# VH-VL binders against f1miw6: the designs that were tried, part 8

Target 1, 251 residues: f1miw6
Amino acid sequence: MPHFAKPLLRNIITRNLFNSIKKKQCLQYLQTLRTLQYDGFTTVYFGETDIPESLVTGEDFSDGYYMPTPTWCVVHAGGSQGWVPWKYRMFLRDELCIKQEDNLFFEFCDVVKKAYGKCAIVVKERRRQDATRPKEGKETEAQAHVPSVVNLTSVTCCPEVAKSYGHKLLTLPSPYNYLNPLDSAWSSLKWFIINNRKEFCLQSVDGVYSYQYILFSDLISKGIERINLSKWRTITTKVRRWENYYLGKLS

## First folded at step 17 (VH-VL)

Design y4
Fold by ESMFold2, look of step 17:
Structure y4 (fold): chain C 251 residues (1-251), chain A 121 residues (1-121), chain B 111 residues (1-111)
Amino acid sequence: as target 1 above (251 residues)
Amino acid sequence: EVQLVESGGGLVKPGGSLRLSCAASGYTFTDYYMHWVRQAPGKGLEWVGEIDPSGGSTNYNEKFKSRFTISLDNSKNTLYLQMGSLRAEDTAVYYCARDYESGEWSGMDVWGQGTTVTVSS
Amino acid sequence: DIVMTQSPDSLAVSLGERATISCKASQSVLYSNKDWMNWYQQKPGQPPKLLIYAASTRESGIPARFSGSGSGTDFTLTISSLEPEDFATYYCQQYYSYPLTFGQGTKLEIK
């Protein structure tokens, strides 16, 4: 029978090294963030969430056939000052749509500069990193040459673009989801959608068919507005308590 | 006007499970995070965790996270604490409390009367 | 976890006298020039009641005889002239960091 021991041992070793690197990245992120805040940078969290159309329409297919349902991507930003005064963006999930919005980050950097001055722009690390066994010790060397690839599925965030506006781009390590207040904001948006989608439906009749129309943009806009300054201050304050926890834990 | 009423306490055997409830009234339930806090007989206060009724986000004391689950039912303005794998050390009065958060300070400004959980054979 | 240590554990004081309760945090709870800690009062058989927030600000309806002071790691609750209703257990609590933690309590008794 085939030998099964080697892949298991390799996976355990790779997992332990990965966890150690992520802990170091988190501590470095927190220290950098606090330094920038001390230096007068306004913290802004820039990110995205997926909203399946079934969440908005209320449709549910339970017959066991895998019928595709489109998914929308919402891109926005916020912080302790509330949502950035920037029109959020919505994209239908499509590989080609990502290319069409290449200049979006330029516009975003300009808007936050005008609104807040210099910003620490925080973007969540995209989970696409495969776990491979690198050359021994090269993770320490790669730490000194940290790559600046920060990607959303819909937007490429370039550090040099941020720097040209006086901003600093920071990457939030992926295992530390408690450190991203956008996660709580997105949960509140989805909660709002589920509980209010019937109010935003329009009915129309033509011929022998009736159609239910949902003013999707109005529903999303109202949900974004519902997450007001008070809510943002609450979420941000709770994230800070997690920051303090991790600073103590990771020393 | 603002009231919190816990229920569901009682006597359970070690290893058992229990679900506590906290009924809220007199305010907009979804505007405030809610806490669970416990107090063992003759002892001080211990924070269990909190939940956002307007999104379901939770923050737990890691001591309890593997055995306790905080949940809610917005249609009933009710907070729940599901406790599993109970031990004698879980014997306590369990309080629910409303979180006031201004961004500049925070506090548990309204508390329920508590419900008593006794874990004994 | 931030440990909040109160002193003394118990205090017997006569009516009309001053009571002083100390609370020491195992690390500073100061952030942005604000102290992220509160004081609560708990009478027997009752839930806790918020007294003082942000180390020194009285909650609405709390008599002026209650005052809080201190910063960073060292905090004090003072009751300037004790009334019969003030005999209770007092807890400090930090909300600087998760998990939220309370002091062990200080029981204030009639002498």
Scores: ipSAE 0.787, ipTM 0.922, lowest interface PAE 0.7, mean pLDDT 83
Fold by ESMFold2 at other seeds, look of step 18:
Structure y4 (fold): chain C 251 residues (1-251), chain A 121 residues (1-121), chain B 111 residues (1-111)
Amino acid sequence: as target 1 above (251 residues)
Amino acid sequence: EVQLVESGGGLVKPGGSLRLSCAASGYTFTDYYMHWVRQAPGKGLEWVGEIDPSGGSTNYNEKFKSRFTISLDNSKNTLYLQMGSLRAEDTAVYYCARDYESGEWSGMDVWGQGTTVTVSS
Amino acid sequence: DIVMTQSPDSLAVSLGERATISCKASQSVLYSNKDWMNWYQQKPGQPPKLLIYAASTRESGIPARFSGSGSGTDFTLTISSLEPEDFATYYCQQYYSYPLTFGQGTKLEIK
């Protein structure tokens, strides 16, 4: 049983080292965030969510037809001052594979600089990178290496672009979902869609892609508007309680 | 006017399950986070967790997260606590409470009368 | 977890007299010049009732005889002239950090 036990033991050790790295990254993130806040940086959470078109139509995925449904990616940002005064973006997943908007983050940094001054821009660590096991190396070395560029699936977030506007780009480690108020905002948006999609469904609808995009965009816009300043203050205050929890626990 | 009414408590053996309900009335249900708080006989108050009715986001006391699930039915203005793998230490009165959150302060400003869960052999 | 420790565990006081209840947090609950803690009152067989939020601000409809003071880690609830309806158990509670935690309670009884 020694031979079979070796791979299992290495997986346990690798998982423990990976978790230790993520805990260290979380503590570093929180300490940096608090330092920036003390230094007068405005915190802004920049992120994305996926909205399958089936969520708007109400169709279930249990259908055995296996026909793919288009998925929209919504990109926006917010914080304790509400949504950033920046028009959110929508992309089809196929468009993400074909083209990435390199200037979008540049434009975003300019908008938040003009709105708030210097910002601590927080992006969630990319899920695909977090799901990949780090390449094997020495045990004392880091098993995961954070790239110099932080990517959303639709937007390249470059630390040097943020720095050129006087901002600081921070990466939130993926396992710490309680630390991202955008997750609560996205949940509220999806809740709004589910409960209001019948009001945006036209009787006798003829399908054209641009027509559906307009109806979908209007529903999304209304859902985002419902997440007002009071709601943003609530969810950011609750995230701060998690930050305090982790600062105490991980110190 | 504002009322919170818990139900679903009872006697259950260790390892069993219960689902508690909290029916809300007299206010806009989706405007306020909702808490579950428990109180063992002769003991103080212990926070279980909270949920956002306008999105389903939850914050749990990690002590309970593996065994307890907070959920909603907005069509009934009802909050739920699904309790599994119950232990004798879970014997308590369970309260639901409405959260007021301003961003500058918060408080549980409205409470139900509680429902009693007894876990005993 | 932030531990909220109250003293005394029980207190016997005569009607019309002053009662003072202490609450100590295991770490500071001060953020942005505000103390993130509350006081609640609970009578037997009843749910808790919010009395004071942000350490010192009375909730709507709470009589002026209730006052809260202190900052950081040390807090005090004072009832300046006890009425018969004030005999209850009092809890402090922090909302600075998850999990939200309550003190063990202070039972206020008639002397």
Scores: ipSAE 0.776, ipTM 0.919, lowest interface PAE 0.8, mean pLDDT 84
Fold by ESMFold2 at other seeds, fold request of step 23:
Structure y4 (fold): chain C 251 residues (1-251), chain A 121 residues (1-121), chain B 111 residues (1-111)
Amino acid sequence: as target 1 above (251 residues)
Amino acid sequence: EVQLVESGGGLVKPGGSLRLSCAASGYTFTDYYMHWVRQAPGKGLEWVGEIDPSGGSTNYNEKFKSRFTISLDNSKNTLYLQMGSLRAEDTAVYYCARDYESGEWSGMDVWGQGTTVTVSS
Amino acid sequence: DIVMTQSPDSLAVSLGERATISCKASQSVLYSNKDWMNWYQQKPGQPPKLLIYAASTRESGIPARFSGSGSGTDFTLTISSLEPEDFATYYCQQYYSYPLTFGQGTKLEIK
């Protein structure tokens, strides 16, 4: 009989190799993180979240109706010391952008060096699905207008820039969502927005993005301040329990 | 004074569903994670999961994650446990508990009186 | 999952005598020089009550006859002179790792 491999068997072998690689990456990440912490590095999680304006206004779309609402991207960082004493950044994701911001990471490294000394800077691994998915509320019927979307977690977080400040750059493996305390911080920010959004700007009257930015910036600033040191310590303590879970699974 | 009051327990047939409630009072509901813990008759304590009322972040005992959902209503200071595909081994007293977090320890510092779920044919 | 194993499962002790309950974790619960485990007391028909946190620190309002000791994997709850209100079931609980787990319990009965 002719020797051949069935497609199902190849898929099973490929998936098992991928899962084994991701498990090894997670264990290497955790071991490296703990070594850096033992060596006196301050852990800092650097990342971003999307805040669509519909979340702020509370306006619901009916099914099938397209409405052009911009999405704001917030870039910030934090850890067991609280938010980094660095002014967070806000961008409109629907703007046309021809390049990533390399100077932002350089500035960030300088700020955290002055604040904490040497840091283990953790950024989440970019997932192909998260980076390439179309957004709702755009002209998705004809084509997803994804080429003008800015993903700041894909901005050049250069390891050599971090190293030049005495930092270490670590990549958090994407399948292990429980290991990112920023996800909980972002959820708390969005909760704050939902519960305080009654003070949103009057977009329909003027439609001026400058007013919109100012009002949303104030709301977001208050939401970030509400996530205080105590909250950050709670979040990072709970992430550590997941870290210990995965380290224990290593045996 | 801090109080937690569970309700919604009762008799249900295998494969059925129930939603438990935990009404909180006497403290700022959104400042503390909340747990569900259960205790089968004559048995010990088993942690079900927890939720952050100020963001909705959850941590589940993976034993329950496919069948149980923790949620809340901040306007009513109320925690919920939605239980589906119930089995006889889910028969237990279900407690809600408040999570205390300090810089150096944590613990379930306030507990409700529990509500009883009985799953039988 | 970290298994917390208590010994004995039940214990009968006379009033005024000493009771000792052990709890063994399947792996160390030590982090940053602190043991991430607690002891709880549960009387019949009541919810659990926090007794000892961080292995050895009494919660406020807990009588001095209760003490906790041990580190890493091996922990002990001691009641130095039993009173009538001490007859209950005692649970150790770790919060070092998810899922949070309790020991199976030790029922302390009056002899």
Scores: ipSAE 0.807, ipTM 0.925, lowest interface PAE 0.6, mean pLDDT 82

Design y4
Fold by ESMFold2, look of step 20:
Structure y4 (fold): chain C 251 residues (1-251), chain A 121 residues (1-121), chain B 111 residues (1-111)
Amino acid sequence: as target 1 above (251 residues)
Amino acid sequence: EVQLVESGGGLVKPGGSLRLSCAASGYTFTDYYMHWVRQAPGKGLEWVGEIDPSGGSTNYNEKFKSRFTISLDNSKNTLYLQMGSLRAEDTAVYYCARDYESGEWSGMDVWGQGTTVTVSS
Amino acid sequence: DIVMTQSPDSLAVSLGERATISCKASQSVLYSNKDWMNWYQQKPGQPPKLLIYAASTRESGIPARFSGSGSGTDFTLTISSLEPEDFATYYCQQYYSYPLTFGQGTKLEIK
């Protein structure tokens, strides 16, 4: 069947070009990161995770007729020095109303400057549903391009703000999740929540809704505390082994 | 005393599946990554992958990633290896091992005795 | 993947004599002035045992007759005066890069 075979071949060719662009972006990211590390920049991973309310309550909505559960977004940062000495932020997705998008990022840049000096601030690339396709003209301009802003869902990360504090903002390409130690930290937080939510639920007896939200914040705080400096050193060491893998494979 | 005990090995036909277990005792299970390593008869050691018991994060040898899944149950201090689409070349002794990580060096400092998987028609 | 190549594949040595086993990595495993590789010992019917980490540092409880040397790509395990319990297979292993890889092993036999 010639007609069927032609569309499959076209999709394979398009996917291969996109993969080549993403591999080049990853190599550029790693080379830039290693150069900055050699030049004395402290690496800091700045990111967010979603905590669905159902994860905290323990309710199973497997019957599928329930409306989507509300989701909280946790924003924090860390690296081989542990969590940044900066109070993490927590936002409800449905009620986020941010007037000054870069104000939080200004505060963050100031805190890490005071704590570590100049930093290489790594933020994960925003994924889009059609990100698997090459962008027109991108192949010829596949240098270490940094867009005007890099957005987390809840925070705008402006390269010029980072630069004003002596930092460098880097974007980690979307497909390379092994290169982000925050992914392991977030997994550890979620596992802590699952294994400890019963204990915190038993501490809330008089005001169901209010104590549930107080317990939620306390549970998150305890989960973050459990991801200590030793854990961060382990996670970042394992990420370095992936960095070495990709540097060897993509060079 | 730190102890690791593998189980679940046996004879399986090609294309079949098997789940191996590794029961851990004598230490805080969530403090250490855990490895699976295999050794074919008369052959050397081959790393399969590792998992973080305090978060479920995994690092796989890409060779096995599509057919093997590492998981765990913290309430039982137990590590699992789910093996699918088994082939004759998967015949081996499968070890679990504890990862020691100091930040300056790493090593598999404790090993189980292994469990034997034989894939044959 | 980083290939760890050991030589020889098999070595016969008399009790009380010296044994030397080499391991060559297909690329440098040196990072931040440390060599990210280990040596393991495996006796017949037993799991492997960690001997040497960071190329040259003995694990606790390992006799002083075991020593590791080398850097970058070329490494050596030396056993200065062989005891009967030292006849085993020895593996080098790198942890510089994923996947973690082992050498093919060197079987040390009684001559």
Scores: ipSAE 0.791, ipTM 0.926, lowest interface PAE 0.6, mean pLDDT 83
Fold by ESMFold2, look of step 18:
Parts: sequence; structure tokens; C-alpha cells
Structure y4 (fold): chain C 251 residues (1-251), chain A 121 residues (1-121), chain B 111 residues (1-111)
Amino acid sequence: as target 1 above (251 residues)
Amino acid sequence: EVQLVESGGGLVKPGGSLRLSCAASGYTFTDYYMHWVRQAPGKGLEWVGEIDPSGGSTNYNEKFKSRFTISLDNSKNTLYLQMGSLRAEDTAVYYCARDYESGEWSGMDVWGQGTTVTVSS
Amino acid sequence: DIVMTQSPDSLAVSLGERATISCKASQSVLYSNKDWMNWYQQKPGQPPKLLIYAASTRESGIPARFSGSGSGTDFTLTISSLEPEDFATYYCQQYYSYPLTFGQGTKLEIK
């Protein structure tokens, strides 16, 4: 084999192994989810999206080079019952979550318990492709278990916190874009922002950051309200059709 | 009165491209997903895909995803199907249809009259 | 993909008689005690028209002579007293799983 062909072949083999692991993870996720649903767990999707301020303002920052625009992170949750009755959170990306990470997830678990009872809380797997770490060859002994944590960029989601409320925390494998209804909800929110941003711009009040934040949060609140219960039922039903597709394809 | 009107069909050579349009009226366009469905001459119905006008989310029949793109212009209440790398097998009547989804059932409750695409040398 | 297979491909029935069209899914379309499939009618030169959803529920404005039955994989469309306007091709369609798929159609002719 030529030396060039060996690196290409190894990349193909590594890609196939990675895909096989992700397929198994997806099938396990779907089987677990369906078992929990049968057992009376309410499915709740917990996640985040980034909204750059340029999306709200419409400003052109391409003079010479792209200038960074502040980015807001919106954290919320929903499912076939609509948005969770929990006030969504907004974080400025530069600040990130400096509060105790478990505090927000702890509060969330309490709210969904009161609203729905036991929940299957689904969080999208954080992508780790930028941090290539060699796989360890050794497995941990059965007696040496460490609780795993599934993180958003803004919030730490601890399985033991979920368990303490009777919930089950599930990780949605990252390559399966169709299986997270929050992606459709976030697209609808961004669509609303683009189509309504002119009504919320404070063009006549120069330099007042506090007033811009108030109007920006009102725009986000109105966009979230636009995604009503009927919309949530629609997007979760369509996600179920993808779930059925993958259950058939991967089994 | 709810109405869907397709246009943009015609004769195109293999390997060519074509954009179909579906103009919607008589209802709130952004409240309903929209489908494209095709029917080859003398054959049955084949689902192409759907799109959410209130966010742009799409679901495709994977058979078409690499060559066909569904898009929208909300200011015109118009649905598009961009078709590329066309083949003779793509010869069909193309329908747009409105998806009604209640959470308890779903159905394509309103259809256009269709527009004909012919792919021939 | 879920294959929806109809039988017969063509059927001739006298006016006032009963017509029965079968649709078989390659796998169950039952979820939460509900069958995720529809029936459509397509007259010559016209687009399809929704007749029955959720296997057995008539769409608004559809005459009572149309009924749907069955569950899981086996479904039936029945026209109890055939009228001249019922000459059409009939399609079953599942929406249990992507891609959405239709049966190949059954052409109903008035004998």
C-alpha cells in the first residue's frame, strides 16, 4: 500500500467505527426513550440556542472585516405539552454561566416535576470533535463508577440531580439533527426575530443599553409565545416520524 | 377560500435545473407545513418533502435531498421547489399541498392543481 | 421505507353496489392505539382529495357511504353504495414514519 493510501484508509476505517458507535448510541437512545414513555415519563427537551445581536439589529458589520457581535444564549425547554412553564434564561456569551452550574438545572428539574411528574429530560450531546483525545484501552472496573454529566455550553446537566426528582436524563447523539424538536423551535424563533426586529429597534434613543436589552427581551418573549402548544405538538409529531424511521433503519 | 397555485413547470433537458412555485392564499400561510408531492405519468403519488413556513425547517424524502431544495418567500406566501441535476425519471406532475396537523392526526387537506415537468432530450 | 400495497390495482363495480379496497403496510403503523394512515381520492385530471384520516375518520364533507377500517398493517376502504362521481383512483398513505409513502393506487371503475 502507498503511504498516502494508508492514511486515507485509516481515516475511512476511523470514520466507519465512529459512525457505528453513533448508530448504536442512537438506537439505545430511542429504545430507552420509548421504554420511558411507555412507563409514563413525560418527554421534555432541554436546550439552548445562540442569537447574535446582529440578527436583531440587522446591522452590517462587514466593513473591511467581520467585527464580532455580542451573542446571547437562550436556554429553554419544551415538548408535546408546549414550552415548560419555566421562565427561559438569557445569558450574554461573554459572561457565560458564572452561577453555580447545578442551580439552574436543579430549579428546572423541580419545575418540570411539579408540572408533569417524572420526566425523560433530553439534552443534546455536546460535540467534542475539536478536542481529539485518544481512546483509553482500559475499561473501568464495575465497582469504580463516576457519575457522568451532560452539558450545554451555558448549563451543567447532572444526572444525579435529575434522578433526585424522579427524572431520567437522556443524551441525544449529536449527528441526528432530526431528533431534536428544539431545533425547529429555535428556527421559528429566529425567523420571528428577523421578520419583526424593526418594530423593536430603539433607533431614536441612542446609546441606551438598558432600553435595548428590555426591547430585545420583549422580542424574544413574543417569539417564544408565537411557538404555541399547537406548534409544539406539530414539531414533536414530526420528530416521532424520524424516530420511527431510525428505529427501522438501525434495527 | 383556501387556494394553492403551482407554476414553473416545463420542458428541460437532462442535467438541467428548474424552480417550481406554489402561491398560497386564503389562510395564514405560516400556520401550516407545506408539502411537495409528485406523480409520474400513469403512476402513483410520491412524497418529495415538506417545510415549515414559520421557521424554514424541512423534512425530505432522502431520495431527493441531494438534488432538490424546498424554500419559501413568506412576503409572497410562496413555496418553492428548486430541482437540479434533473433526470428523465423526474418527469411528473408536481403538486403542492397543505399539511393539517392536529397532534391527533395529519393530512394533506388542500392541494394545488399541479404543474408538469418534462425531462427529455 | 414503509411500503403500502393496495389490492386490487383495478376494480369494476356496478352503481349502488359495495366497493372494497385493501391496503397493506409492510410494517405496523399503529402508535398509541392510533393508526397513522389516510385515504385519498383522485379523479381524472384532478389533484388528490383527503377522504379519511386516522384510518377510519371521515374528513369534513365526505359522504357517509365512505368508511375506513382496519388496524396495524391491514386496512380497508369501503364505499357502501357506489355513485357515478366515485369513479376515481384511491390511494392509502401512511404518516407513521418518514418518508411519507402512498400505496400504488386502486382505480375504481363503474361497471
Scores: ipSAE 0.800, ipTM 0.928, lowest interface PAE 0.6, mean pLDDT 83
Fold by ESMFold2 at other seeds, fold request of step 23:
Structure y4 (fold): chain C 251 residues (1-251), chain A 121 residues (1-121), chain B 111 residues (1-111)
Amino acid sequence: as target 1 above (251 residues)
Amino acid sequence: EVQLVESGGGLVKPGGSLRLSCAASGYTFTDYYMHWVRQAPGKGLEWVGEIDPSGGSTNYNEKFKSRFTISLDNSKNTLYLQMGSLRAEDTAVYYCARDYESGEWSGMDVWGQGTTVTVSS
Amino acid sequence: DIVMTQSPDSLAVSLGERATISCKASQSVLYSNKDWMNWYQQKPGQPPKLLIYAASTRESGIPARFSGSGSGTDFTLTISSLEPEDFATYYCQQYYSYPLTFGQGTKLEIK
């Protein structure tokens, strides 16, 4: 009969404890969300997505040599009411800068307060799969592997700022992506980019890089507009069916 | 005139595979999720799953997720169901259906005529 | 999975008479004061057709003799005066939770 090895048993125990913690986090998230909704809070999903330049240009890097390309970060928010009436933000993650977006979340909280009153602001937990990527080093070392731009830091959402506006900040647990309607919205934006990028690509002498950036911003703006109120209603209703599934399954 | 037309059904042996098609016309294909629903001979309706044509997001009945894949081709306004590792229990009429989503209700408001899959030795 | 259980499995009713079909959900499908369930009609050799949505609202073009009622877990489809074209199988269906599920069907036969 095989005997247990102590390292194998510890791996099993660690994985089961992690899954149990995530289950409890998901149930707590759902119960808190439903309580806030019952108490009149408007649900708003605030998040970001990365759009690598290769998605816009169609350049293929599948040959086994990975050449880092600039990546844009788009920050926006929405819910069953559609996109928040707030100008989305675009950041170049590797852009050289002294300081970026110190008050972005403060401004966002003010806008949603004026638009909807008290909100349950949902932010997706940062994915832990980043630990499985090859480590290139710190962000300063990443600058050595990319264009001359510096990597921008992620937007920081402060719970106390949200509370000062009467909002509640909630964290959506990482493995439960069906519970985030922004994932569907971002997929639709990327689909739009892939299928329409040639319409926004012009070539001219002496202005090529600047001109492409201007067209890129228009491409993103148009893609966001195509995700209209009807689409948001559909996405959030389907997320609710997953919420009901998980409330039944995990309770 | 909104129409959905399924095709690709037929006789297949157990363990085989088959790809069903659903051609859509008369509406903006990318505005609506699309469902697959099946009905075994003399039996009721069973939901297989759905897909968003404007982003590829899918929701599956977990019963089928390991063997069935829903996909689409927007240039042809066509929905697909790729079926693998087929079993006798998969013998059914397969319908595609359009998802209507309002702010207050949802329903499968347009259905195709169905295509028949028979899994038999 | 939410099980939708219909009663009876089959029903024979004379033309001009009332038919009543029951559907019971294994858990409530009520959310935000709305019942997230539908009724469909399927005639022999045809695909299903949406009759009633949100438990009680008739789809466009559906005759007034069809009505839906109930809430939470218990739902009823009523056909107030049967006509020959009402010979069909009727399905309830919930869209409250994934997976979407249908009742087993009630076959309505006209005596």
Scores: ipSAE 0.789, ipTM 0.917, lowest interface PAE 0.7, mean pLDDT 82

Design y4
Fold by ESMFold2, fold request of step 23:
Structure y4 (fold): chain C 251 residues (1-251), chain A 121 residues (1-121), chain B 111 residues (1-111)
Amino acid sequence: as target 1 above (251 residues)
Amino acid sequence: EVQLVESGGGLVKPGGSLRLSCAASGYTFTDYYMHWVRQAPGKGLEWVGEIDPSGGSTNYNEKFKSRFTISLDNSKNTLYLQMGSLRAEDTAVYYCARDYESGEWSGMDVWGQGTTVTVSS
Amino acid sequence: DIVMTQSPDSLAVSLGERATISCKASQSVLYSNKDWMNWYQQKPGQPPKLLIYAASTRESGIPARFSGSGSGTDFTLTISSLEPEDFATYYCQQYYSYPLTFGQGTKLEIK
């Protein structure tokens, strides 16, 4: 009966339809994953995380300086067998770096084939709008679309490439973060960085970026190493408990 | 010898808050997830949630997630349970427990003695 | 939530006799040929103690008189020759799915 109830009701209806679609996508994802696991596919989670330089340096510009600091993107993969025996990739996303097409996903598929045989490669869903968040005060959501090619922000993951190596590419629906063990692995990496970092105050000196990159890369490498096989097995076991929860809840 | 010691329990009014502590010793704190489990008087055990000390990742019983927060302080090897909006049904002994993961089984292999929370007006 | 239902609620058994406690899960806790459930013992005034993991394997230091059996939804804890220190409440617990859940407990009294 209020004049504004009509626009609010439309937003509620749109969100309810989106949630229903994501619920069905999650159930289909879980059923497909379990079928592949039963059929002998090794599950591998392929993904990325952003590490802003401020996390490493400890610098805080919240007191009135809002020029962005560089953000590093780390790309890696793992599962119950630990990290994939594949060198993680690190990309700079500011204006100082131009991303090249590097056949990264082709190389990844070849490496996991050689290491594990046929794999179920899981990549978290990302819409084209993931790089730009919707307005927080608006409750309207874009139509639920999953592109036919699943993209990380730094890497294109093509299902046909995966298939050519005998793999299956699966998309994890974005609302179900408990189902992605990489989220826990990335949290552990960031925890390691915070607890083992040094202040990087040489950024204004010529050649400083080269030394900072080497020290930063070494810190990241040590952090990844600390997430060992036992940790991966723990994380994936806990994700399976969420998988079982959602299989029961959504079916 | 692995030891877990809870503290911070007591009497509190409905709607109030409490923060429980669990001091851990005798092992590498960051190697194991830690649980909170409660037991109401004359009742069974109820899992509250768990946390990874090496990254802060949490898994909650959804029943408690809006009112209870699990946190930690690695410098003190201490696990916390922040409880808000307390109700009479939250009256219980609260245990912390260490999570053992072998890769082939899991279990709460070490428990503290518990700390008692009583919620009454 | 997976409900773990134990029976009986209480049991009185003479020293040296056999005690049997059952636990029924509301859905199967079997995954990859393993049953993701444990048994715990809780003596009066003490915290729980892990007895049996993966349905049938004794934890380190647990006497051989304790054994677990069953699979899927139906599980049994057996104490073959009851000793005075076995007076306690026994809980089954599943870790197949979140939230982790316990049975309501079976109180074992020694006559």
Scores: ipSAE 0.801, ipTM 0.928, lowest interface PAE 0.6, mean pLDDT 83

